# Ledger of designs, part 27: VH-VL binders against Uroporphyrinogen-III synthase (hemD)

Target 1, 246 residues: Uroporphyrinogen-III synthase (hemD), of Chlorobaculum parvum (q59335)
Amino acid sequence: MKTVLVTRPKHQAAPFVRELEQYGLSTVVFPTIEIRPVAGWNVPDLTKFAGIFFTSPNSVQFFLKHLLQTAPDELKNLQQTRVWAVGKTTGQDLEKHGVSIEPLPKIADAVNLMADIDPAEIKGQTFLFVRGSLSLGTIPELIAEFGGTCVELTVYENLPPSLEDTQRVKDMLAEGKLDCLSFTSPSTAKNFFEAIGSKELSDSVQIAAIGTTTSGALEKMGIKVDIIPEYFDGPSFAKAIAEALK
Key: E = the ipSAE of ESMFold2; O = the ipSAE of OpenDDE; V2 = 0.75 times the mean of E and O plus 0.25 times the DockQ between their complexes.

## First folded at step 17 (VH-VL; framework fv_durvalumab)

Design r4 (from q2 with heavy chain Y32A T105I; at its last look DockQ between E and O 0.06; V2 from the best seeds 0.00; counts 0 for: pae O 8.2 > 2, placed apart)
Fold by OpenDDE, look of step 17:
Structure r4 (fold): chain C 246 residues (1-246), chain A 121 residues (1-121), chain B 108 residues (1-108)
Amino acid sequence: as target 1 above (246 residues)
Amino acid sequence: EVQLVESGGGLVQPGGSLRLSCAASGFTFSNAWMSWVRQAPGKGLEWVANIKQDGDYKYYVDSVKGRFTISRDNAKNSLYLQMNSLRAEDTAVYYCARDTLDWYIGYFDYWGQGTLVTVSS
Amino acid sequence: EIVLTQSPGTLSLSPGERATLSCRASQSIDSDYLAWYQQKPGQAPRLLIYYASYRATGIPDRFSGSGSGTDFTLTISRLEPEDFAVYYCQQYYESPRTFGQGTKVEIK
């Protein structure tokens, strides 16, 4: 039986693990980014903001989870507020909660998002940026440049893998127990190799990337990518890995 | 440093009324959900009530509904609990606690030292 | 309401020993919405763990939380003299929020 390393955060790994297991693959979950909620923040009065920015699915998930648990009645306020999302997935997740989003930028980044907004709409206005601990400051900077005010709300933080878990993976690699390393984002790839401390892998280990963005990141690191799915989703990714390891 | 200081506790007869206060400092009070949690002597902890930042939403444990009223004054950084129709079973140390952002029904990251309410004939 | 049952009621140990405290929920707690508190005599509770396994700010690494579903554990790897107290678990998955009845960790 072939073994696949799953580098997704723990709370996001389960669905992918299930997909892989359906193909008879064994899995080892090694979160390269541990994501946990930030403690001590409360849902602000959303009516006080001219708009809200989300730049990641995680920001949506953690924000809304907390909102629904602590201030469910604020959902209606969110639904009535102008909301900007960076990325299709982020936008879709918001829409699942009945949140209407502004048009997505053609290029899914903060710069292009802000470029589509009339500076006159930002000037003198206060916005909320729901972010993770590692989120870029592009949106706040641009808002400030346009004469607006940006309140930043960090709702989750990213942690590196533990030394213990890292050593386990190192041992498995050394022992030839891993047949495939799967990466679902550039950050998972980067953090993995930073944790491992080496880019040297056995030729027997297949490198899998969920999409071209992830594969590009790996290639920039000097890592050859062996597996990319036809569609950049979990099920397709699992299928591609299974076929490659068959 | 976050500080919560309760006051207003004391001895009251059954059927009586008492108003507790909590003075908050060290954080933006107006941005936080706030709760009251009580602990009967020698017993465990029981959530009593919480209130939204702007006071628009208030929630209570069933046993105090209709008798207790939670309120706040953000300008004074103060939380209140008006307790009417007090019963012997309401005897407890009452803690002011800050609710976290994680959930409407989240955990409590900061607590006051509590104020004792004794309901006895 | 969700009932949290802690065990044992009392744990008698010496400084330097490992303490293992259990918290069982009457139903599954989704997303591990469980917190642990420490309460010393005459003091207010102090947050130790949130989200089942994450230490609050300033909490020593000898405290750790684990578990999911209905079974949760607080572990103190090596008891310090200041760790002798009552410990409470608390769920915030469902309203009303509820606490366990507490476990007293006392000096043997």
Scores: ipSAE 0.017, ipTM 0.524, lowest interface PAE 7.7, mean pLDDT 90
Fold by ESMFold2, look of step 17:
Structure r4 (fold): chain C 246 residues (1-246), chain A 121 residues (1-121), chain B 108 residues (1-108)
Amino acid sequence: as target 1 above (246 residues)
Amino acid sequence: EVQLVESGGGLVQPGGSLRLSCAASGFTFSNAWMSWVRQAPGKGLEWVANIKQDGDYKYYVDSVKGRFTISRDNAKNSLYLQMNSLRAEDTAVYYCARDTLDWYIGYFDYWGQGTLVTVSS
Amino acid sequence: EIVLTQSPGTLSLSPGERATLSCRASQSIDSDYLAWYQQKPGQAPRLLIYYASYRATGIPDRFSGSGSGTDFTLTISRLEPEDFAVYYCQQYYESPRTFGQGTKVEIK
């Protein structure tokens, strides 16, 4: 049975995986453009904070998932703490868990969120900022400027594939167990080859690009593209791969 | 020259129905996913629905599910939107757009001129 | 769903000036799934940029896009009279696809 590597995030890959399986193909999902939870952090004692800031639905989702699994008693403390959310979606996710939020800023960014807070409420107080790896440092900077302390907790990151998954893919390539590498954007391709650290592939490995923008990016990297679908969409891509691997 | 021409807009009371049409020319219509995108007066854009080349996959924004039906007739190069149980919040200019899917969702490379739907008493 | 917030709401500039329009996503997205549109009064939107940085067919070189993660920009290096319009960003990273609320670029 022929095996296709899929480089989209798992939640986006599911319909493609199902279609490839309907064509009798196996799949390996190796996302190269995914947001991932940060491992190894603990939910702090939330009663220690005068308030908590969230700037993304991702920070809420990853924080609450871990909190509910490892320290569910802290949910009540979160519900009793002042909580700021930068945008409506972030605030709605918190409210679904019974967390009251402070009024949203008129413009959904950290500068406007902080502009509505009296500096006197920050002075001498300790706050928690639940963030992603790429979040801006505006909130900690302004809290420090106003004489407060900000504890930063990173709960998700934008990372290349894990070392474990990368090693699995390298092993499969070396063992001839991947028949097709599928790419759906320039970044899926670039990130794949950066992760595996080599552009050298067996001639038996077919390279599929969903369309001409992706194939152009691959060609600029010196990678020959073998499969491009007639129509540049997921269903047509699955069909073109299945036909080429027959 | 790609051309998309919407028709069928008008004034309708809440709870009423309306059928929008879009006539396509200048490209092979049966090769393209098609979408409806709407813009409430003075507001931004909202994707409403799309349909696969052969019509066997249809997707809708949650606010219109069960009320709107997208369809196409490839022999007539036409896209349709049947709008039932209309609400005031459905008031918008409705655009026919060629959907350039990147994966299972995407962006729109050609748009019609739009047709205004007004839902009011 | 992913909320796109554009800033400023209105950008008042003269012809020949550089315009920089910001689009911020409520969660990190891959830049490959972001598009920009121009809409002139009484007209439909027109695709300018896809994959955050690739110009659509027929779009002049003065339009460029960049960004990643949560922060994206559209730059018009030298405004022409025909560039005074409303600009929208759109993500197609996750369903439902969503648009920003728009930035109006107007004559100062």
Scores: ipSAE 0.222, ipTM 0.585, lowest interface PAE 3.0, mean pLDDT 88
ESMFold2 (binder alone), look of step 17: mean pLDDT 92; pTM 0.942
ESMFold2, look of step 19: ipSAE 0.198; ipTM 0.564
ESMFold2 (binder alone), look of step 19: mean pLDDT 92; pTM 0.938
OpenDDE, look of step 19: ipSAE 0.014; ipTM 0.492

Design r5 (from q2 with heavy chain Y32S, light chain I29V S31H S53T; at its last look DockQ between E and O 0.01; V2 from the best seeds 0.00; counts 0 for: pae E 18.9 > 2, placed apart)
Fold by OpenDDE, look of step 17:
Structure r5 (fold): chain C 246 residues (1-246), chain A 121 residues (1-121), chain B 108 residues (1-108)
Amino acid sequence: as target 1 above (246 residues)
Amino acid sequence: EVQLVESGGGLVQPGGSLRLSCAASGFTFSNSWMSWVRQAPGKGLEWVANIKQDGDYKYYVDSVKGRFTISRDNAKNSLYLQMNSLRAEDTAVYYCARDTLDWYTGYFDYWGQGTLVTVSS
Amino acid sequence: EIVLTQSPGTLSLSPGERATLSCRASQSVDHDYLAWYQQKPGQAPRLLIYYATYRATGIPDRFSGSGSGTDFTLTISRLEPEDFAVYYCQQYYESPRTFGQGTKVEIK
């Protein structure tokens, strides 16, 4: 039986693991990014903000999870506030909660998002940026540049894998117990190899990337990608891996 | 050391009222969400109500809505639970509990010893 | 609401033995928003584990939590006399927060 390393966060790994198992593959979950909630924040009065920015699905999930748990009455305020999202997934997640979002930028980055906003709408206004610990400061910087105020709310943090888990993966690699390394984002790829401390892999190990963005990141790192699915989703990714390992 | 001390429990008739108090110490009370959790005799635990630091938000389990009121006095480091229209099923040990400081979690890191409320004719 | 079902209802063991307690959720508990508590007779609950796997301050390393999704486990590697108590799991993924019905770990 072939074994696939799953590098997604623990809470996001289960669905993918199930997909892989359907094809008779064994899995090892090695979260390259551990996501934890940040301490010391609570849901602010959202009516105080002229707008709210979300730049990741995780920011939406963690923010709304806490909001619904501790301050559900703020949801209506969120729904009535101008909300900007970077990325289709981020936007869709917000819309699932009845949040109307501003038009998405053609290019899913903070710079292009801000470029679509009239600076006159920012000047003198206060905005909320819901972010992760590794989020870029582009939005706050640009808001400031335009004469606005940006309140940053960090709702989650990314942590590297434990030394113990890292050693386990190293051992498995050395022993030839892993047949495929699967990556679902550039960050998972970067963090994996950073944790492992080496880019040298056996030729017997297949490298799988969920999409071209992830593949590109790996290639930039000097890692050859062997598997890319036809469609950049979990089921298609699992299928592609299964086919490659036959 | 974090301490939570409940008081105000006792015997009350159905339809009666009772007010519970919780005195907090050992931490900045005004920075924490606070909860009441109850436990019927020989039964499990049930979350009852919680209150935001500034009291702007209060939430209740459905079974006590309209009957119970949670409140706090940050100047006195005190949490309260006003219980009206008490029912037999409200009989329980009522615990004062601190919601986790990370504000993201819904678990309770510190508990009082509880105060017994008995509703009986 | 999310219903948490603990098993077994009662676990009879001797000091030094390994205890394995299960907590199953009626739906997936995302982000590992699960806690474990210990309650001794006549005492208030004490937090043991949070985020499914993290030990609370002062909790001995013989206590460990594992699991995700709908299945969570509390393990006591070697039971000490003071570990005989009722254990509760609690989810804080969805409101209202709910507890399991508890597992009693008693001395054999």
Scores: ipSAE 0.000, ipTM 0.506, lowest interface PAE 11.0, mean pLDDT 91
Fold by ESMFold2, look of step 17:
Structure r5 (fold): chain C 246 residues (1-246), chain A 121 residues (1-121), chain B 108 residues (1-108)
Amino acid sequence: as target 1 above (246 residues)
Amino acid sequence: EVQLVESGGGLVQPGGSLRLSCAASGFTFSNSWMSWVRQAPGKGLEWVANIKQDGDYKYYVDSVKGRFTISRDNAKNSLYLQMNSLRAEDTAVYYCARDTLDWYTGYFDYWGQGTLVTVSS
Amino acid sequence: EIVLTQSPGTLSLSPGERATLSCRASQSVDHDYLAWYQQKPGQAPRLLIYYATYRATGIPDRFSGSGSGTDFTLTISRLEPEDFAVYYCQQYYESPRTFGQGTKVEIK
């Protein structure tokens, strides 16, 4: 019996698992995109910062939700402050709330974002970095290196797969016990390879992506996609996987 | 098979300059960050510098900042380290390493054999 | 900067014995972003373990990693003649990424 890794959040995995099992496939659920808001922080006085950095759509979502609920007057201050976003989605989310952003980097990561900023604009200035619990320290480090101060505000936490679950998946890959890795969003794929710590896979492992956005993300990571359904929905995805694994 | 081969080490006077090279093969060089890691004689390992896939971003340990320049030529599958204003404490074996910094952070999954740099008068 | 302190500095053992190498971090290394490397005399380092417990490609199962937070362990369950080398831990949780000073495993 062929075994499919499912990377959807736990609460969303059950319908897809049921569809795969109806095709006679076994499943291993290894959620790679669980996140939650951080409780107990307060919106700082945004007028005290020379600029604000956001590195994911999640940091924008959780920051703005809390800001609008507890300190809505600060939205105007955010709209009047220099704001950097790492990628197009993060930037678009800010713009939906009337926040103007600085030019986006070519590659959506912190090192590219910081490279376009003149270090002289950082020296002696204080910045706010709105981050997740696993965000890299690149922005604070570079701000400090260039003589600035960075206040870090964690607004969401990533819930990585457990060490036990991660080791189980690594063992199953090494033993040839996983026949297919299935991904339903770019985040599921990126977080999977971060957890495993390598992009190298056995030739025997099939890679399934639910649609072109997910397969595009995998291709940018240098990972060949073997299975894409004709229609980009759960039932068609399960069918395409089942047909490929015959 | 992944291969990294360093060259360009040697004896140099304090204040002098030296350029290290690393030839890469067996993987898509332009898809990886690359690093230099050094090891002083009889001592442990120290990360020195890394460079992004397209060469646009470069980072250095504090002790070499302003003196060393990392660069790459993706058409030649080559990584370089230009070392200026050399000091006695720069004496080390210099390793070229493939840097897994494609994610939040990273380790070094493949290493070259190293090239010895000796700085003495 | 996270300082990694390895102990013991030198471990003198015979082939067939179990080796236990410790790596202690000055601050918590969250999510087990810790690697282990082996370096034989006159050779480059070789990756053994990443994510504290995951074996790199081609590493035999006698090598295992464990621990979390500030305390990490590399275990070699049954030393082979080729395992006498220096071992380094490395954290990659916080920049700059840092290495321990090494533990030399030598033949008694």
Scores: ipSAE 0.000, ipTM 0.388, lowest interface PAE 18.9, mean pLDDT 86
ESMFold2 (binder alone), look of step 17: mean pLDDT 92; pTM 0.939

## First folded at step 19 (VH-VL; framework fv_durvalumab)

Design u2 (from r4 with light chain Q27E; at its last look DockQ between E and O 0.16; V2 from the best seeds 0.00; counts 0 for: pae O 8.2 > 2, placed apart)
Fold by OpenDDE, look of step 19:
Order: structure tokens, then sequence, then C-alpha cells
Structure u2 (fold): chain C 246 residues (1-246), chain A 121 residues (1-121), chain B 108 residues (1-108)
């Protein structure tokens, strides 16, 4: 039986684990990121922004959760503001809350998202970037480059795995007990290899990324991606992994 | 306004078949997972089946596996439930519900008014 | 499957009173995977709360959800006449998704 490492946060791992198990795969859950809400931030006056950027489902969730709890009246403002989302899931989550989103980028990453925006629309404007602690600075950088202002709002933080769990994974890798490492975000990938402390993997280990953004991150790290699903969702990802490990 | 309208319910004998339909409007149907949820008379709620946006993935509660088939036609904004080999315990109001996506499961933010299926000899 | 147990079975209260409904899970559920519904006789369920604490669109602020792990609570701060109904909790942490057996809030 093949074994897949699941690197998603614990609260997001279970559904994916179940998908993998349907294909007769064994799973090891190793949350590379523990997600916690950031405390103490206030929902800003959203009418002050020309647009708002979300790059992860977590950013949407934590932002809206806090918004609904502390400043529910701002929801209408959010719904009336131009909003950009990098990924399909992120976009869908926003839409579920009545937030209209700008067209998704053809390639689901921040660079391509920004590439689709007319620089003239950015110049002289102020934008809000709702982010996690490990979010990439691509959007703020590009906004600045185009003569805009980007206010960054960190709504959740990512914590690394414990030393004990890390050692367990290291041992499993060394012993050849893992057949596939699955990554569902750039952050999970980055944090995984930081925790492991090495990018050297056995050729027998397959690297799976849920989408192009994650794959791109891994490639930038010098890690070859072996598995990408046709659709960037859990079930499709599980299927792709299962097919590759046959 | 989101609307879900079920149809196709009725009286059927045990072992019989019935096909339920759900007409969706007020949202981009093709972007949503959809579910059937049923409620036996005077009882609670039970999730029955759901289907992915493109129809590639379908999931069922164990008690209906092999008997029920969920399907959809995105061009027609329609959800279907083919029910075969019906049993008395399948008697229920069947609700069409829009499924929020968290992987392949979520909560149900919109419901139809339901259609009654009665399985009785 | 995850079993959700709601309590009490029936809650008899008067308009203006505070209602506290409990939903206990047979295993730990992330707080982001719990929803509450209201159902009136002859009507379909209506989403009240999602992710344990989010109010659905159009839901009055007198409804609030809280909890984590195995214990979740729906609170109606001041009951209105239209609030007398059956309330269901539902988990979407694990497949199959399951509902509690319901709590009936009835008028005293």
Amino acid sequence: as target 1 above (246 residues)
Amino acid sequence: EVQLVESGGGLVQPGGSLRLSCAASGFTFSNAWMSWVRQAPGKGLEWVANIKQDGDYKYYVDSVKGRFTISRDNAKNSLYLQMNSLRAEDTAVYYCARDTLDWYIGYFDYWGQGTLVTVSS
Amino acid sequence: EIVLTQSPGTLSLSPGERATLSCRASESIDSDYLAWYQQKPGQAPRLLIYYASYRATGIPDRFSGSGSGTDFTLTISRLEPEDFAVYYCQQYYESPRTFGQGTKVEIK
C-alpha cells in the first residue's frame, strides 16, 4: 500500500484524507502549517480602498469571520468594492458571501493576477491586501511599482510543525515509508522543506501539487513536481495521486 | 434571488422507480456543488447525495448506494435524482440544496421547498 | 459517521426569553465545519449559522453561534414569535454530513 503525506492544516486535512483512502492509499497527516487567527486587528473602512486582494481561502475565512463578529456593517462595503481573488476557491468563498470578484487570472497566481490589471487603475490608488503571515509580497510590490499604495492586513498566522512531528516525517522519509508528498499551497511546500531542513528526496518519492501556484512555488525551490491534477480540488487531486502511484 | 424548485415526487410502490428534478435559478448553477437532502415524515434531516460542478464526482449516503443516481445538466440548470429499487424507508420529503464547497462537502445555504416521495404498497 | 446530539429535545420558552441550544458531536469537529438551520412546519430548512459562528445573510443578530471541539451552541438572545421552530445542527467536517436530531423551541 502506498503512503501519501498530507501537509494541509489539520482542520482541512480530513476531507482530503478520506478522498485518498477511497483509492486504497495510506495517509500520514503532517500539518506543515498551523493556522491561527491574528488578534487585535480592526476591520478598516473598506470604502477607503479602490480594491481588495485575497490570495487564499484562509484569508477570506478569517477576514470575514472577524468582520462579521466585529464590524458586520462593513460587509456591504466589501460587497460594493472591487475585489480580486487569485484562486478559484478563494473567489468562490468570496462569492458565497455576496462579494463580486473581478475576473480570475488565467493562471492562478499573484503575478498573473496583477498582469491582468491595467497599471493605470493602480496608479494613485490605495488597495487592501488581506493576507496571512506567510503570504507572498508580490501584490504589494507590484502595486507599489505601479504607483499605488497597498495596505496589508494580516488576519491569520502560520506556525511550523513541532520538532517531534518533524523528526517523525524525517524518519519516514529516510526509511522509504512515504511514496508521495502532497502540497496544497505554496506555504505548505515552503514550510515543509524548511521544517525538514533539506530538499533532497529519494527518487522514489513523488511530489504532488494541487495546482499551478503550488507547483510553481515548488519549482522555484528547485523541486520537481510529478503530479498535478486536472482540476485544482481535493477529489481531483486525490485521483491524480492515486493514478500516479499505481 | 436564488431559487430551487423540486419536482417529480409522488406515490410509488416498493421496488419502483422515481426521478426527481430540481430547477435552479438566481445563481451560476455550474459553479455550485449540489445536494439532495431528505426528511422522513416527522423526522430529522439526512443528506442523501451530492454532485460536483462538472458532474465528475458523485457521493452518496450508504443507504442509497447502488439504488440512487445523482446527476445534473448545467445547460438546463437542473439537478436530478434517479431513485430505483425504492423502499418504504425512502419515504421522505426530498430537498434540493445548494452545496457550499469545502472540498466536496459543506453546508447548505439554499434549499428548495421539497418534493414528497411516498413509497407504499 | 459523526453523531450530533442536540439538547434539549424541546425547549419551552416565552417571547423575549433567551434560548440556548446545544449540539454535541461524537468526535471533535473543527469549529469551521458546523452549521445551524431553522425549520418551521411545512417549510424547508433555513440556514442560520455556518462555520459555527457566521450568520447567514439576512439572519438577525439575535442569533449567534459559538463553540469548538465537540460542543457547539446556538443562542437566541431574545426570542421573537417567529423564532419558535425546530433547529438542527449539521457537521460538514466528515462525510457523510450529518445532522442533529433537532431541538424544538416551542412557546410556553
Scores: ipSAE 0.013, ipTM 0.502, lowest interface PAE 8.2, mean pLDDT 90
Fold by ESMFold2, look of step 19:
Structure u2 (fold): chain C 246 residues (1-246), chain A 121 residues (1-121), chain B 108 residues (1-108)
Amino acid sequence: as target 1 above (246 residues)
Amino acid sequence: EVQLVESGGGLVQPGGSLRLSCAASGFTFSNAWMSWVRQAPGKGLEWVANIKQDGDYKYYVDSVKGRFTISRDNAKNSLYLQMNSLRAEDTAVYYCARDTLDWYIGYFDYWGQGTLVTVSS
Amino acid sequence: EIVLTQSPGTLSLSPGERATLSCRASESIDSDYLAWYQQKPGQAPRLLIYYASYRATGIPDRFSGSGSGTDFTLTISRLEPEDFAVYYCQQYYESPRTFGQGTKVEIK
């Protein structure tokens, strides 16, 4: 009976687990990209900021969801404030709620976003940065460098695997009890190997990637990919894994 | 541009059989999951079955398992529903729909006009 | 199974009025996996909204969707004569996918 590690977020892993089990495979669920909303924050008075920065679709979605539930009048203030988004998806989410955004950077990262802003516009001004728990500090650092003040508001947390779950997976790898590691995005793969702390695997462990973006990330890490499905959906991935392990 | 045209509906006695067909055009049929969705007269919508692009996975609502078989012929751009052991509660308009899966499940972005199946004695 | 309950059952309004249709799920629908369809008498359903808030191609901007978790709303900002129809919500978060029972929007 062969065992497949599943790295998909807990809420979306269930149908994949059921299908793998229907193929006669055992599963171990070890989510490596779980996030959750942060409780207990309040929407600040948005009129007190010269501008607002978003660097992730998650920061937009968790911020807007809470704003619409608890302080819907602030939506008008958001629509009247300067708003920067680092990338097209983040910007589109804002625009669908009637929020105008400043021009997007050509390269979708915080350094290039900030490079398009005149430092004189930042000096002496206060900005809001809506972030996740693991977001990079580039925007606050550059605002401070340019003489401004940045208020940081954390609206979601990134949940790394627990130390106990991580040790259990390490033990299973050492004991030869995991036959396949399955990855459904570059993040699932990168976070897995970061948690395990080693890229060395027994030759008996097969690596499954749902598609070419994920397999490309694994190859850049020096990990050979053994299994890629014909179609990049859940049923096709489960079938490809089951066929390779039989 | 996308067109789905159902056929094969009609009047049938309880315990009888019908085979529904759906002719697809305006898209690459073999790249899409396809579904049947039904609507009893004066009632709401119920998903019945779907089938993967290559036909190797078929899923059914519990009420039709063992009686209905979904199939496809990608060379003919056609979707089928073989309905056996028909019951009065199977009376409905049957729609062919393009199934837009996201990971494991999705919504229906294009629908045919439907074909009526009436099961009565 | 996730049961979707729509309210009201019938909404009687005049052209030019705003329509607000509710869809409540028996369990939370994470990532807003909800669609809305319009069905006119004798016609097939037509997709209006997917992912709770994204308008399908060719759908007028007077249609908008919102909501999350267990509570979802379809809004028609100014009813046109062609908007009098039955509206269904559909979840695609868990198998089997299910539809609400419908809300009929009719001329007062």
Scores: ipSAE 0.123, ipTM 0.536, lowest interface PAE 3.1, mean pLDDT 87
ESMFold2 (binder alone), look of step 19: mean pLDDT 92; pTM 0.941

